VH-VL binders against o75368. Designs and how they scored, part 2

Target 1, 113 residues: o75368
Amino acid sequence: VIRVYIASSSGSTAIKKKQQDVLGFLEANKIGFEEKDIAANEENRKWMRENVPENSRPATGYPLPPQIFNESQYRGDYDAFFEARENNAVYAFLGLTAPPGSKEAEVQAKQQA

## First folded at step 1 (VH-VL; framework fv_relatlimab)

Design r09
Fold by ESMFold2-Fast, scan of step 1:
Structure r09 (fold): chain C 113 residues (1-113), chain A 121 residues (1-121), chain B 107 residues (1-107)
Amino acid sequence: as target 1 above (113 residues)
Amino acid sequence: QVQLQQWGAGLLKPSETLSLTCAVYGGSFSGYYWNWIRQPPGKGLEWIGEIYHSGSTNSNPSLKSRVTLSLDTSKNQFSLKLRSVTAADTAVYYCARETSYEYTYYGMDVWGQGTLVTVSS
Amino acid sequence: EIVLTQSPATLSLSPGERATLSCRASQSVSSYLAWYQQKPGQAPRLLIYDASNRATGIPARFSGSGSGTDFTLTISSLEPEDFAVYYCQQRSNWPYTFGQGTNLEIK
């Protein structure tokens, strides 16, 4: 299960747009996911802070949403998601198998050939 | 108006456990972070730790092994225990209320009066 | 840990003068910085939160500015009650840390 840590109340329009972009992609592609709100839920906020790998944390500050996990495995932040989307590799990024007939599956098939 | 009142041990011997309690009056206990900060005589402020009303805690890594933070929501109180004290733990200890999200820090806006803790033989 | 360095350590001024106090972080703290005032025998009092926002009840003569690593607290015209020690504090990274303080004293 794909879990996306988000903040329902953020003064940052950039964060809100990034969250919408990730969630909208998952919905449009019919990928199941759970939202984990960190704005008011301290347990979700603490879990996210503790489970984003140290080498993926900013030098200063806290990891900012959205943060993406498959089960308990960290997949990345918005920048990682955006890069995967640009490279037609979002399913691999999420730890999922690309559907047969998708552009990503075609790219993966070419790499394996 | 919200007020914090604190109490606890004033004089300790090395190796003993420091125990302080902070009570919240005139406002909601829920929705805030509750902090402990200390100040050695003539020196600056040092953050000890925080506890959210859910019971979730974070503490200063230099003190983490010795620090226990707890809540009593029925009494609107939160408490600090600091184990194995030494002379270096001599300080005025403050409790304080704070609200924060990941993206906005509202500061520590209400403070207790402070408790002087002296560690000596 | 992030070290906050305040300067000057002591600032001697007269009522009516402008005070400018600096706080520098060893690493960026974005805007997650607060300023506190402390008088002898008293708990600290929040003045500024999130780098530039005045706390409730704080007079307009107090202002905060800066982001990243360089922050300033300005008191536009000192009143007698403003002579105190001032601390900056970051909440960007654990552990949260305070500067060593600036003592604002009467000349």
Scores: ipSAE 0.000, ipTM 0.538, lowest interface PAE 11.8, mean pLDDT 84

Design r10
Fold by ESMFold2-Fast, scan of step 1:
Structure r10 (fold): chain C 113 residues (1-113), chain A 116 residues (1-116), chain B 107 residues (1-107)
Amino acid sequence: as target 1 above (113 residues)
Amino acid sequence: QVQLQQWGAGLLKPSETLSLTCAVYGGSFSDYYWNWIRQPPGKGLEWIGEIYHSGSTNSNPSLKSRVTLSLDTSKNQFSLKLRSVTAADTAVYYCARAYEDYFDYWGQGTLVTVSS
Amino acid sequence: EIVLTQSPATLSLSPGERATLSCRASQSVSSYLAWYQQKPGQAPRLLIYDASNRATGIPARFSGSGSGTDFTLTISSLEPEDFAVYYCQQRSNWPWTFGQGTNLEIK
């Protein structure tokens, strides 16, 4: 299951927009996911901070939402998600198999042909 | 590593427009809100407003009608214009980067004096 | 808007002593509170975020605690460079607001 760590009480409009972009994509493509609210649940905040890899952490403190996992496997932050969308590689980014007939499945097939 | 440098007019007359610019070195505009915060003499800090690299802005409701924020991503700069100044606008003005919603890097400050 | 009230307004201590600074919010800010240090002629410096997390490069003698409406900044053993004005800030409710400051001065 895809898990998206978000902050419901974030005062940052940028963070809220990024969260909406990720959640909106998952909803539109009927990809099942769980929201993990780090603002309301300290255990979620602690887990997210401990499980975002060192090379994906900012130089100046803690990782910011949204942060994306498949089960317990880190997939990336908003920048990684956005780049995956630009490259038609979102299913691979999420650790999922692209649906047959999708643009991503076609791109993947062409790469390996 | 990240450094903010600011400049602009320091002496204004009532009714004039304050214009300040902040340049960012050693960092990107992506995923950060860029902020203006002021400090009147002998008082605490007052948040003015924020801008994101998309051009989206939010400003303090008490100042919203007079505040314009802009961003020039090609120059790594962001700017504040505050219209119709009065003596109450006399303050040191700071630009700052928001990490989450806390301010982790600040410019050196610009003293703005509004006097007739 | 959330009002932050800091106390005392002025705290006079000597190097080596423990400093305890308070910030009270007019309504709950959960843990969404930061502390800043400001020296004369300088911009503020972030010390503590989310009530208790030290910012990068901040010495271990600085610690923050509290949640809800009552928050404390503690400096375990004052160094000469620690004499400055300290401000708290909340990010629970927009607009962001700051306290009026506590001036930590040499006795």
Scores: ipSAE 0.000, ipTM 0.541, lowest interface PAE 12.1, mean pLDDT 84

Design r11
Fold by ESMFold2-Fast, scan of step 1:
Structure r11 (fold): chain C 113 residues (1-113), chain A 119 residues (1-119), chain B 107 residues (1-107)
Amino acid sequence: as target 1 above (113 residues)
Amino acid sequence: QVQLQQWGAGLLKPSETLSLTCAVYGGSFSGYYWNWIRQPPGKGLEWIGEIYHSGSTNSNPSLKSRVTLSLDTSKNQFSLKLRSVTAADTAVYYCARKYDSSGWYFDLWGQGTLVTVSS
Amino acid sequence: EIVLTQSPATLSLSPGERATLSCRASQSVSSYLAWYQQKPGQAPRLLIYDASNRATGIPARFSGSGSGTDFTLTISSLEPEDFAVYYCQQRSNWPYTFGQGTNLEIK
């Protein structure tokens, strides 16, 4: 299951738009996911903080939402998601099998040959 | 590597307005609360207030009537104005970053500015 | 507001020794307490957050413990660069408050 850590009370328009972009993509493509709100839930905030890899954290401070996981496996932040989307590689980014007949599925098949 | 650099007037007379600015270099201005914290000589730290990228502010109730916080997103800068200063406002003033909705601790600080209020 | 009281006010030790610093809250702050280090002429540096988690880049010799109203910062073996003033901070209630500091000085 895809888990997206978000902040429901964020005052940042940029963060809200990034969260909407990620969640909207998942909904439009019928990909199951769970929202994990870090604004109201201390346990979600602590888990996200501990499980975003050190090399994916800002040089100082804490990771900004949205942060994306498949189960407990870190997949990336908004920038990584956006890049994957531009490269038609979102399913690979999420650790999922691309739909049959898609451009991404064709690329994945060629890379495994 | 994100860095905070601050500046402003260091010497004031009673009744004047303290004005300090903090600039953010090497990183994103969005997604953080930008804070001011002060430290009187030989004393502990006192939180003054915070401003979010959207312009929303919170201030310490003890200082709220005298505090104005502002930001300039085009320059990645935020500023503090504290009006009607007295000798009790003599302190080193720091700008600092607090992560929005995660951590809520001050993880990045400016170098500090000593403000002396004397007649 | 929540008052944080740190003890001792001054702690005199030598390099290689273990340091134990205390922070007491006037009411429960759960685990929402952080520790900062401040060297002369410098801004504070975040060491420990949420009572026991080391901030990025902080050496393993620093550890925090406690919950509720009683918190401890421990430095297992002092290095010369560890002699500084240490502050605790709570984020449980507005306004955010800090302790008055413990000065860790070289003997």
Scores: ipSAE 0.000, ipTM 0.489, lowest interface PAE 13.5, mean pLDDT 82

